# VH-VL binders against q8ixk2r445to577: the designs that were tried, part 176

Target 1, 133 residues: q8ixk2r445to577
Amino acid sequence: FFGMLQNKGLTDYCFDYNPPDENQIVGHQVILYLCHGMGQNQFFEYTSQKEIRYNTHQPEGCIAVEAGMDTLIMHLCEETAPENQKFILQEDGSLFHEQSKKCVQAARKESSDSFVPLLRDCTNSDHQKWFFK
Below, E stands for the ipSAE of ESMFold2; O stands for the ipSAE of OpenDDE; V2 stands for 0.75 times the mean of E and O plus 0.25 times the DockQ between their complexes.

## First folded at step 10 (VH-VL)

Design gc27 (framework fv_recaticimab)
Fold by ESMFold2-Fast, scan of step 10:
Structure gc27 (fold): chain C 133 residues (1-133), chain A 119 residues (1-119), chain B 112 residues (1-112)
Amino acid sequence: as target 1 above (133 residues)
Amino acid sequence: QVQLVQSGAEVKKPGASVKVSCKASGYTFTDYYMHWVRQAPGQGLEWMGYIKPNSGYTKYHQNFQDRVTMTRDTSISTAYMELSRLRSDDTAVYYCARSKHYGSGFDYWGQGTTVTVSS
Amino acid sequence: DIVMSQSPSSLSASVGDRVTITCKSSQSLLYSSNNKNYLAWYQQKPGKSPKLLIYWASTRESGVPDRFSGSGSGTDFTLTISSLQPEDFATYYCQQYFGYPTFGQGTKLEIK
């Protein structure tokens, strides 16, 4: 499905992407921000190809994790989804990144009050549980 | 079997509005973006904007954003482009063209709609 | 906007000639994550809509004759017609799709 991708543990926060230049959306980190319910920068689509698409640009953005990293970065979607763009949204709400064998967790940025999604070892924490509004 | 069929030629006076239609067939209308591109006589191709048919989201080029409106009707697989406050230099052939969500260029184009703006 | 510049604006050639058209972008069209160039080439005959010839800078669209080839990377791209045929006299356009679409100004290929 599609909508705002909200965290169960960090209950008021949603996936958010704010590109500095709307004509070029790639290369920046996906963040977590207060859910506003209006879509826009918080509107994502989970596809049958296991992609998390950012739906407000052409070509569309697809969330990816680069090799050796734990941050979620906006990449351009491709005809065939590369492995670094594939996430399994499981029935318990966990978002499993197949290539790294890790789960997406809501986490506080070090030395900051801001929050970001990061790859972590999979646990049953509510900070690793996600759902579409 | 993919086809984009556009409405017929229009002759308008300056200040009028024109609404061009583009009917899609042979594919799932909501799976592709629909772009509008125009070409003035003897000139090159100019991108005007796109609509994402499944959501209705639109993006317009700055040169057109105060005069253009793009819409669609998913029940009849048809996209529309309305250009208001027409000027003589809006005389052009207007094309619809589809693209995949990942870009890919424009693999299918409508046949074009000639819009002539003169007094 | 990403600016696309084509050269030449026109050229005259004979059937059987090898023809090259160049296209330059104001910024790189190479996406480092997939190593693809977001560049397409179109052919337009008088009174007709443009026809996609090449996408990803060098991939030929289905049904396009193999005498058409694309090359280049980053900011410099070339369309080559290896042995010009009568039906190839047309205007050719490059187009980037890395950002919001922009086209080159076109190259008109005329018979000598």
Scores: ipSAE 0.602, ipTM 0.853, lowest interface PAE 1.5, mean pLDDT 91

Design gc28 (framework fv_recaticimab)
Fold by ESMFold2-Fast, scan of step 10:
Structure gc28 (fold): chain C 133 residues (1-133), chain A 119 residues (1-119), chain B 112 residues (1-112)
Amino acid sequence: as target 1 above (133 residues)
Amino acid sequence: QVQLVQSGAEVKKPGASVKVSCKASGYTFTDYYMHWVRQAPGQGLEWMGYIKPNSGYTKYHQNFQDRVTMTRDTSISTAYMELSRLRSDDTAVYYCARSKHYGSGFDYWGQGTTVTVSS
Amino acid sequence: DIVMSQSPSSLSASVGDRVTITCKSSQSLLYSSNNKNYLAWYQQKPGKSPKLLIYWASTRESGVPDRFSGSGSGTDFTLTISSLQPEDFATYYCQQYFNYPTFGQGTKLEIK
């Protein structure tokens, strides 16, 4: 699948990656932002290796979760996806991070009106349901 | 088995445009990025930009951004590089070369297309 | 841009010699998450396309003779040819692929 990865519960919000330096794509947090329908920084690819790729850099970025963390950050993609970059997109729309056994949830970023995807215990909440548009 | 075959040599006048083609075979065209690199006579290698064939996304080096256009046709596994408003210092051999999405070095290169710009 | 600097710009050698070419990057090419250096070496003969010799700083491309070896990490890299053969006289380039590609200026290896 390719497209904008939108949240079912936060209906106007999509995965968004807008690093401070376009030439340094690794190490920054993935955010949620109002869906604009034009791709660009909101265009992601879900692959058969269970990666969520950010295509607008060479080498491509792959979303990862570091051990002990709950934030999604950008890493460089590898020939074989490491376990921390693998997400299972289920039929119900849940996005399951297999290594941590947690689900990606749309959440409010502390101390602000902005939103971010975070790992949380899996529930049947619409804030944990995602789809490509 | 993997081959990148480029179009033939071109001689152009200053101010003209040139369009070079690169036909890929022996692999899945959409699985690799296609880069363009040029080399002026007696000089080193200069990266110009790339296209991602499956989406058509392009990125150009700032030195070429106002004059270069990269496109592809997935039905014939061919990439194109068009350089406009040619100057004498654009005289060079132009190469296409492939890389994998995760960064891999350029394992296959086209044979090169000589572009000569003279009056 | 990440700047790549090679030394020497040219060198003369005889068949059977061990030759060393050095490459320095303006920024580290080592990605700590996978412990890989995003650095390649190419050989180019007159009138021909560059040929990939080494990638990930030290991995030989398939079909490349074992007299070619790459070493180094971070910002300092070396290409070594352990026993120079007649077909090895060529220009050699290093290239980083940690970001948008940049090449060293090249090292021309000539017959003494």
Scores: ipSAE 0.683, ipTM 0.877, lowest interface PAE 1.2, mean pLDDT 91

Design gc29 (framework fv_recaticimab; at its last fold request DockQ between E and O 0.85; V2 from the best seeds 0.83)
Fold by ESMFold2-Fast, scan of step 10:
Structure gc29 (fold): chain C 133 residues (1-133), chain A 119 residues (1-119), chain B 112 residues (1-112)
Amino acid sequence: as target 1 above (133 residues)
Amino acid sequence: QVQLVQSGAEVKKPGASVKVSCKASGYTFTDYYMHWVRQAPGQGLEWMGYIKPNSGYTKYHQNFQDRVTMTRDTSISTAYMELSRLRSDDTAVYYCARSKHYGSGFDYWGQGTTVTVSS
Amino acid sequence: DIVMSQSPSSLSASVGDRVTITCKSSQSLLYSSNNKNYLAWYQQKPGKSPKLLIYWASTRESGVPDRFSGSGSGTDFTLTISSLQPEDFATYYCQQYWSYPTFGQGTKLEIK
């Protein structure tokens, strides 16, 4: 499935990736931004390999969490998805990061009025529930 | 087994449009990106853009954005590239070629479609 | 665009010669996470489509003779033909797939 990946609790916000240089998409943090409905930097795909792919670049970007971190960072997709790129989208809408055993939560970036997806202990919070639009 | 078969040669006048087809067989059409690359006589290879057949998403090189449209029909595993407002310098061989989502070389190419633009 | 520059633009060689073609990119094509270079080499004969020879800078495509080898990393890459055969006279292109595809200008390998 593909589309805008929207948060149930933070209802106007979607996954967003807007790298400063389209020829260097690796290494920047995925953010949450107001859903604009135009696709572009908010267009993602969830795959059978349990990847969240950024489809507006070739090669496709794949969201990852680096060891010891809680931020979602853009990596390049690989032929076989590495463990740090695997998320289980559960029926209740939670995104479970298998390698860390944590869930993706919509959160305010510290000391800022901006929002980002972060890994947190899994809860029943609507801020941990996601759906494609 | 994998084949990309393109439509035949076209001769067009300046200002016309041309639509080239590329029919895929021997693999799952929606699992690979389809790119379009052209080559003017005696020149090198120039990437024009791609379509992701599964979603229909397209990305065009800036040089072609205002004149090119890429589409596909998944029911017949065929990709299309339409170039409008043709100029004499659009005379080239147009190729379709597939790539994998994770980035790869183009392992299969169509045979090419010669488009000649002359008055 | 990532700019790809090939050298030489053409060269003449004899059967049995060792031939090297170089390719430079305007930015690194090395992905540190998997240690792969997003670089391919193609062979194109007159009137034919390009044929993939090498991907990931040094991996030979299935069916490509072992006299073809690729090397290099980051921004500098080389295609080597260890002992040139008659069927190898063609134009060779490097291509980056780190981002939207760009090709080198090509190297025409001619009979001496």
Scores: ipSAE 0.715, ipTM 0.893, lowest interface PAE 1.2, mean pLDDT 92
Fold by ESMFold2, fold request of step 19:
Structure gc29 (fold): chain C 133 residues (1-133), chain A 119 residues (1-119), chain B 112 residues (1-112)
Amino acid sequence: as target 1 above (133 residues)
Amino acid sequence: QVQLVQSGAEVKKPGASVKVSCKASGYTFTDYYMHWVRQAPGQGLEWMGYIKPNSGYTKYHQNFQDRVTMTRDTSISTAYMELSRLRSDDTAVYYCARSKHYGSGFDYWGQGTTVTVSS
Amino acid sequence: DIVMSQSPSSLSASVGDRVTITCKSSQSLLYSSNNKNYLAWYQQKPGKSPKLLIYWASTRESGVPDRFSGSGSGTDFTLTISSLQPEDFATYYCQQYWSYPTFGQGTKLEIK
């Protein structure tokens, strides 16, 4: 799958990545933003290696969750996907992080009008359902 | 065997355009980025941009962004680079070269296409 | 752009000599997460396309002779040819792939 990665429950919100420096794309948090499909911020690819790639940059970024954390952070993709970069996009639309055994959920940041994807215990919530468009 | 075969030499006048092709074989075309790199006579290597073949997404170096267009036809495993509004200082050998999505050196290069821009 | 500076611009040497070419980047090329430096070295002979010698700063490409070695980390990198052969007289380029590629200006290695 490739394109914009949308949330079912948080209608019309997509994964978005806007690094402050094109020469330093690693280490920043993935966010959710209204889907627009313009520029390079909202195009991702899900691969047979179970990666979620930020594919409008070279080298490509791969989404990771660092041990003990719940935030989705941009890393560089590698020849073989590291364990913390492996996600399973399941038939029901849930996005399961293999290493942590948690699901990606659309969440509102505390004290903010902003939204982010975070790891949470897996549920059937539509806020944990994702699809490419 | 991996092979990148480019179109033949071109002679152009200032103000014209040139389109260079690069036909790939011996590998899965959509697994690799295709880059274009030029080299003026007696000069070093200058990166121009890339295309991601499966999506068609392109990124151009700032120096070329208003004059270069990179395209591909995945059905024939071929990438293209078109440079418009040619100037005498665009005289160079133009290479295609591939890299992996995770970043790599350019392990295979086309043979080069000489473009000469003169009156 | 990440600027790549090579030194020297030209070098004269004899068959059998040990040669060192340096390359300095304007920004670190080290990715601490995987401990790899996103730096390549190429050899180019007149009338030919460049040939990849070294990637990840120190890994030899398949088929490249053992006399070629790469070293360095962060911003400072070195290509060493331990015993020059006649076929090694060429121009050498470093290149970063930490971001969109840029090349050093080249080092022409000539026979003395």
Scores: ipSAE 0.740, ipTM 0.903, lowest interface PAE 1.0, mean pLDDT 93
Fold by OpenDDE, fold request of step 19:
Structure gc29 (fold): chain C 133 residues (1-133), chain A 119 residues (1-119), chain B 112 residues (1-112)
Amino acid sequence: as target 1 above (133 residues)
Amino acid sequence: QVQLVQSGAEVKKPGASVKVSCKASGYTFTDYYMHWVRQAPGQGLEWMGYIKPNSGYTKYHQNFQDRVTMTRDTSISTAYMELSRLRSDDTAVYYCARSKHYGSGFDYWGQGTTVTVSS
Amino acid sequence: DIVMSQSPSSLSASVGDRVTITCKSSQSLLYSSNNKNYLAWYQQKPGKSPKLLIYWASTRESGVPDRFSGSGSGTDFTLTISSLQPEDFATYYCQQYWSYPTFGQGTKLEIK
């Protein structure tokens, strides 16, 4: 699966990554932004290796969850996906992070008008359901 | 055995377009990136861009953004690079080269395609 | 673009010599998460395609003789040929793949 990764509950919002430096893409937080399908910021891939890859850069970026955090941070992909980069996009649309045993939920960023994907306890909320478009 | 086989030499006039092909074999075409790199006579290597064959996603170097088009035909494991509005300084050997999604350099290269632009 | 500065541009050496080529990047190529340097070395002979020699700064590609070695980390890298063989006279390039690929300008190794 590849393309825009859109949230069901937070309508018209997609995974978005826009690093300030194209030569330094790691370490920043993945956010949610209105789905526009333009350019490189919203193009992701879910692979059989359970990675969510950022294809607009070489080498590819892979979304990871760092220890103690509930945010999604861009790392570089590895030959073998590390545990903190493994996600399961389930049939019901839930995006499950294996290591934390949490689900990715669309949420409003505190003190901001922005939205971000955050790890939360898994529920049946549409804000935890995602699909590629 | 992994192989990248490119199309033959091209001679073009300024203003014309050239389309070079790169046929891949010996591996799953859609699992690796295909890059294009050119080398002017007596000069170094210049990265032009890449295509991700599974999705067709492309990234071009800004120097070629408005003139290069990279495509692929997954049914025949072939990548294409088209360069338009050719000028004399586009004279070069053009290479396709494979890379893994996580890096490790360009492990396999095509044999190169010589493109000569002259009036 | 990340700038790769390679030196020297050319050098002459004899068979059996120890040869070193240096490459400097405009920014660090070291990834802290995996402690790998996203740096490769290539060999190119006249009329031939570049050949990958070293990746991750110090790992030899399959089939590459052990007289070739890569070292360095961060921004400073070195390719070493411990004992030059006749077939080693060629042009060598460093390349970063931390970001969109860029190459050094090359080092032409000629026979003295």
Scores: ipSAE 0.904, ipTM 0.951, lowest interface PAE 0.5, mean pLDDT 96
ESMFold2, look of step 13: ipSAE 0.687; ipTM 0.894
ESMFold2 (binder alone), look of step 13: mean pLDDT 93; pTM 0.945
OpenDDE, look of step 13: ipSAE 0.869; ipTM 0.940
ESMFold2, look of step 15: ipSAE 0.623; ipTM 0.873
ESMFold2 (binder alone), look of step 15: mean pLDDT 93; pTM 0.942
OpenDDE, look of step 15: ipSAE 0.866; ipTM 0.938
ESMFold2, look of step 18: ipSAE 0.699; ipTM 0.895
ESMFold2 (binder alone), look of step 18: mean pLDDT 93; pTM 0.943
OpenDDE, look of step 18: ipSAE 0.877; ipTM 0.942
ESMFold2, fold request of step 19: ipSAE 0.678, 0.700; ipTM 0.891, 0.900
ESMFold2 (binder alone), fold request of step 19: mean pLDDT 93, 92, 93; pTM 0.944, 0.938, 0.941
OpenDDE, fold request of step 19: ipSAE 0.894, 0.901; ipTM 0.946, 0.949

Design gc3 (framework fv_recaticimab)
Fold by ESMFold2-Fast, scan of step 10:
Structure gc3 (fold): chain C 133 residues (1-133), chain A 119 residues (1-119), chain B 112 residues (1-112)
Amino acid sequence: as target 1 above (133 residues)
Amino acid sequence: QVQLVQSGAEVKKPGASVKVSCKASGYTFTDYYMHWVRQAPGQGLEWMGYIKPNSGYTKYHQNFQDRVTMTRDTSISTAYMELSRLRSDDTAVYYCARSKHYGSGFDIWGQGTTVTVSS
Amino acid sequence: DIVMSQSPSSLSASVGDRVTITCKSSQSLLYSSNNKNYLAWYQQKPGKSPKLLIYWASTRESGVPDRFSGSGSGTDFTLTISSLQPEDFATYYCQQYFSYPTFGQGTKLEIK
């Protein structure tokens, strides 16, 4: 799968990554922003290794979750996907982070009116349902 | 036996286009990136771009962005590189090479396709 | 682009010699999260395609003789051939894959 990764519950919002420094794609948080269909910062690839790749920069970025954290951050993709970069896109639209046993949920960022994807206990909420557009 | 087999030598006039093929065998074609690298006579290696056969996503080096098109046909495990508006300095051996995602270097290379651009 | 500089451009040596080729990158190739250097070394014989020798700066590709070794980290890398054999006369290239792939200009190893 390749495209915009859109939320079923937060219907106008897509995964978005727009790092301020093109030479430093690592370490910044993935956000949710209005889906615009213009490519680049909202275009992701879901791979056979269960990675969510950010294709517009080289080396390619892979979404990861650091131990004990609930935020999705951009790391460099590796030859063999490490466990913290593996997400299972299930048939019901849940995006399951294998290492933590949690699901990606669209959520409001604390003390902000912006939105971000966060790891939460898996539920049947539409805020945890994702699809490629 | 993992191998990449490329199409035969081409002779083209300036302004023409050339399309080189690279047929993969012995592995799952969609599990590896396919890169294109060229080498002018007596010179070093120059990376042109890659295609991800599973999605068709391409990334081209800035120097080739406006003249190169990379495609693939997964039904026959073949990648293609088309270079347009050929110049005499495009005379080179063109290689396809695979990588596992973006690690372990380019472990398997095609035998090369000689493209000669002459007037 | 990350610029790769090799030295020397050419080198004459005899069978049995210890040979070293150096490669310098314009920026660090070390990714701190996995502690890997995104650098490979290739051998190319006249009329043949390049052959991968070393990846991750120091990991030898399967089937490559143990006389070949890679070392270095960050911006400075070395390929060493501990005891040169007749079949080793070739051109050697370093390549970074930390960003869009770029190659060094090559080091031609010639018989003395």
Scores: ipSAE 0.008, ipTM 0.638, lowest interface PAE 9.1, mean pLDDT 87

Design gc30 (framework fv_recaticimab)
Fold by ESMFold2-Fast, scan of step 10:
Structure gc30 (fold): chain C 133 residues (1-133), chain A 119 residues (1-119), chain B 112 residues (1-112)
Amino acid sequence: as target 1 above (133 residues)
Amino acid sequence: QVQLVQSGAEVKKPGASVKVSCKASGYTFTDYYMHWVRQAPGQGLEWMGYIKPNSGYTKYHQNFQDRVTMTRDTSISTAYMELSRLRSDDTAVYYCARSKHYGSGFDYWGQGTTVTVSS
Amino acid sequence: DIVMSQSPSSLSASVGDRVTITCKSSQSLLYSSNNKNYLAWYQQKPGKSPKLLIYWASTRESGVPDRFSGSGSGTDFTLTISSLQPEDFATYYCQQYLSYPTFGQGTKLEIK
């Protein structure tokens, strides 16, 4: 799968990564933003290694979750995907982070009107259902 | 088994364009980035840019972005680098080289294409 | 761009000598999340394309003789050739791949 990773519950929102410096993609939080259909900062690839890759940089970026955190941040991809970069896109559309045993949910950013993907206990909520567009 | 085979030497006049090809074999062409690197006579290696063959996405070094175009044809596993408005200081050997998506050294290089720009 | 600086620009050595070539980066090439240095070393013989010798600063590419070794971390890296052989006459380049690739200016090794 490749394309824009869109939320079923927050229907107009897609995974989005827009680093302030195009030459330094590591360390910033992945956000949710209105799907624009142009690819670029919203173009991701889901791989057989269970990675969600950011395809507009070399080395490619891979979404990760640091130990004890619930935010998705950009790391560099590795030859062998580390456990913190592995997500299982399940048949029902849930995106399961294996290392933490939690699911990715569309959520409101603290003290803001913006949205971000966060790790939460797995539920059958449409806010935890994702698909490539 | 893995090979990158480049097109033959070119002699061009100033102001002309040159298009160099790089044909890949022995691996899945769309799984690796293709980079272009040049080397002027007696000088070091200069990175020009890359193309991601599966999507066609390109990134060029700022020194070349207004004159270089990188393309590929996945049906024949071939990458192309076209440099326009040639000047005498574009005289160099042009190499293609592959890298992995996670960032790596260039494990395989083409044999090089000599481009001479003279009047 | 990350700037790569090599030293020396050239050197002459005798067969059997231990040779060291140094490479310095303008910023750290150590990625803390995986503890790897995004640095490679290449050998280029006259009229030939470069050949990858070392990647991840210290991992030898398959088929490369064990007399070649890489060391260092962060901003300072060394390529060592122990017991120099006649076929080692070449120019050597370091390269960073933490961002868009940049090369050192090269070190020409001439056997006395």
Scores: ipSAE 0.676, ipTM 0.877, lowest interface PAE 1.2, mean pLDDT 91

Design gc31 (framework fv_recaticimab)
Fold by ESMFold2-Fast, scan of step 10:
Structure gc31 (fold): chain C 133 residues (1-133), chain A 119 residues (1-119), chain B 112 residues (1-112)
Amino acid sequence: as target 1 above (133 residues)
Amino acid sequence: QVQLVQSGAEVKKPGASVKVSCKASGYTFTDYYMHWVRQAPGQGLEWMGYIKPNSGYTKYHQNFQDRVTMTRDTSISTAYMELSRLRSDDTAVYYCARSKHYGSGFDYWGQGTTVTVSS
Amino acid sequence: DIVMSQSPSSLSASVGDRVTITCKSSQSLLYSSNNKNYLAWYQQKPGKSPKLLIYWASTRESGVPDRFSGSGSGTDFTLTISSLQPEDFATYYCQQYHSYPTFGQGTKLEIK
């Protein structure tokens, strides 16, 4: 699976990663933004190792969640995916972060009008359902 | 030095198909998107679609979706664009152009391939 | 499709003149998350492929002379050539890459 990772509940929004400086690719938060359909900063790949990759090659980016956090951060991919970079894409469209036992949900960012993917307790909400477009 | 070298001019009859190639050199072929843009004589630029060479993922403009196929061969760093059921108004110069994942616009273009559709 | 409206369609000018070309988009090209406008400007000479001049609305591509500058944000953008040189007579195109790419109709810059 690869493509634009779109939310079923927040229907116009896709996973988006576009740091201000292309030379500083790692360490920034993944956001949600209006789906534009051209790939680029919204192109992600779901791998057999359960990674969500943002392939730039130098460096290769993998979405991770730090222990105790709920935000999705871009980290360097490793040859063997660490547990904090593994997400299970389930048949119902939920993205389950096995290490935390939580699901990725489309949510409004605190104190702003923007949207971000966050780890939340798993529910049957469409805001927790994702698909590649 | 980055180069995109396209195949030579083609003359086709209406109803035929044409396949244009674009060979990349001087960079890692799989790190950049490859776009196809055409330009009819005396007209502006029209985007047709792209292929992401590392995965083979394609996105086509709706106007071309039923007639265009974009492919690539990573072993020879070459992208292909095939347009079927040619009409006289498909007469144009066809360009390949690359874009970076974090880069902006199309920074390198092929020299263009002239496709003439006539009886 | 995001529609790009470019003006003027043609312009006659002399070497040394200051020239401005305007481009308007039907939707905002600004990404609030990175504060970048997804707009580029290209130069095309007869029989040649387009050449990237400006990206992110105002960033000059490497090797592009300082006389070329881009400005604007959101929906309204301008390309300025501060002092025309003989090699600048060409057709200029704006292009958005906020969604699938679309181009303006072009501005042909001709010798007066």
Scores: ipSAE 0.050, ipTM 0.697, lowest interface PAE 6.6, mean pLDDT 87

Design gc32 (framework fv_recaticimab)
Fold by ESMFold2-Fast, scan of step 10:
Structure gc32 (fold): chain C 133 residues (1-133), chain A 119 residues (1-119), chain B 112 residues (1-112)
Amino acid sequence: as target 1 above (133 residues)
Amino acid sequence: QVQLVQSGAEVKKPGASVKVSCKASGYTFTDYYMHWVRQAPGQGLEWMGYIKPNSGYTKYHQNFQDRVTMTRDTSISTAYMELSRLRSDDTAVYYCARSKHYGSGFDYWGQGTTVTVSS
Amino acid sequence: DIVMSQSPSSLSASVGDRVTITCKSSQSLLWSSNNKNYLAWYQQKPGKSPKLLIYWASTRESGVPDRFSGSGSGTDFTLTISSLQPEDFATYYCQQYFSYPTFGQGTKLEIK
């Protein structure tokens, strides 16, 4: 599956990655932004290894969550996906982070009008349901 | 009613800097991209870059990357475009324009700011 | 950059005429995942900002008269004005938003 990863509850918003330095893509937080066809910052691939790849750059970036954190950040992809880079896209649209046993939720960034994907306890909320468009 | 209102005309000397403002109203400022597009007299449209108002992230066209700075102030729903080290060929009308998701290109434009660079 | 080429650069027409403006892109503007063409058309009158007419190659913006229509897919696009009115004399631009925005060079529509 590839395309724009869109939220069912926050219906106009998609995963977005806009690194300040195009030559170094690692270490910044993945955000949510209005879905559109402008630029390649909203193009992601879900792989058979359960990775969410940002492959518009070489080497390829993979979304990860560091131990004890709830934010999604960009790491370099590895030949064998580590546990912190594995997300299970479930039949109900939930995006389950295997290592933490939590789900990705569209949430408001602290003290801001901005939205980000964060790890939260799994619920049946539409804000935890995702699909490729 | 969506409006983008730009600052007034500027006359500058070569080597100076100019800062153009674009005040947005009638919508949630942080939900839309703000682009800057210029048009030299009698010429076509040239895209300069954009800012994402919610994060402050900017992307500039390579031709402007070393001279342009785009910023915003979310408290007053205003975007800014500053162009430094002005040359006579920077004489143009500068527009701000917003883009929305899926349904369009640039659906609303500012009225334009004329910048004249002369000795 | 994706290069946008418009033809003709200018044309003369009379009120009531059908006019056609073409736009070609150096790369396909069709996104396979959503089956949409990332192409818009604008009208610009002297001394005014551009006005959006068509987006997604063929969808008319709200308030745009039915005489304006867009067609095409991939790399070849057309703007048609079925029965030209006096207020339609202007310069028309195509624009891609598949990647970072680029515009065609413009087509100036003049009174014959």
Scores: ipSAE 0.007, ipTM 0.562, lowest interface PAE 12.0, mean pLDDT 85

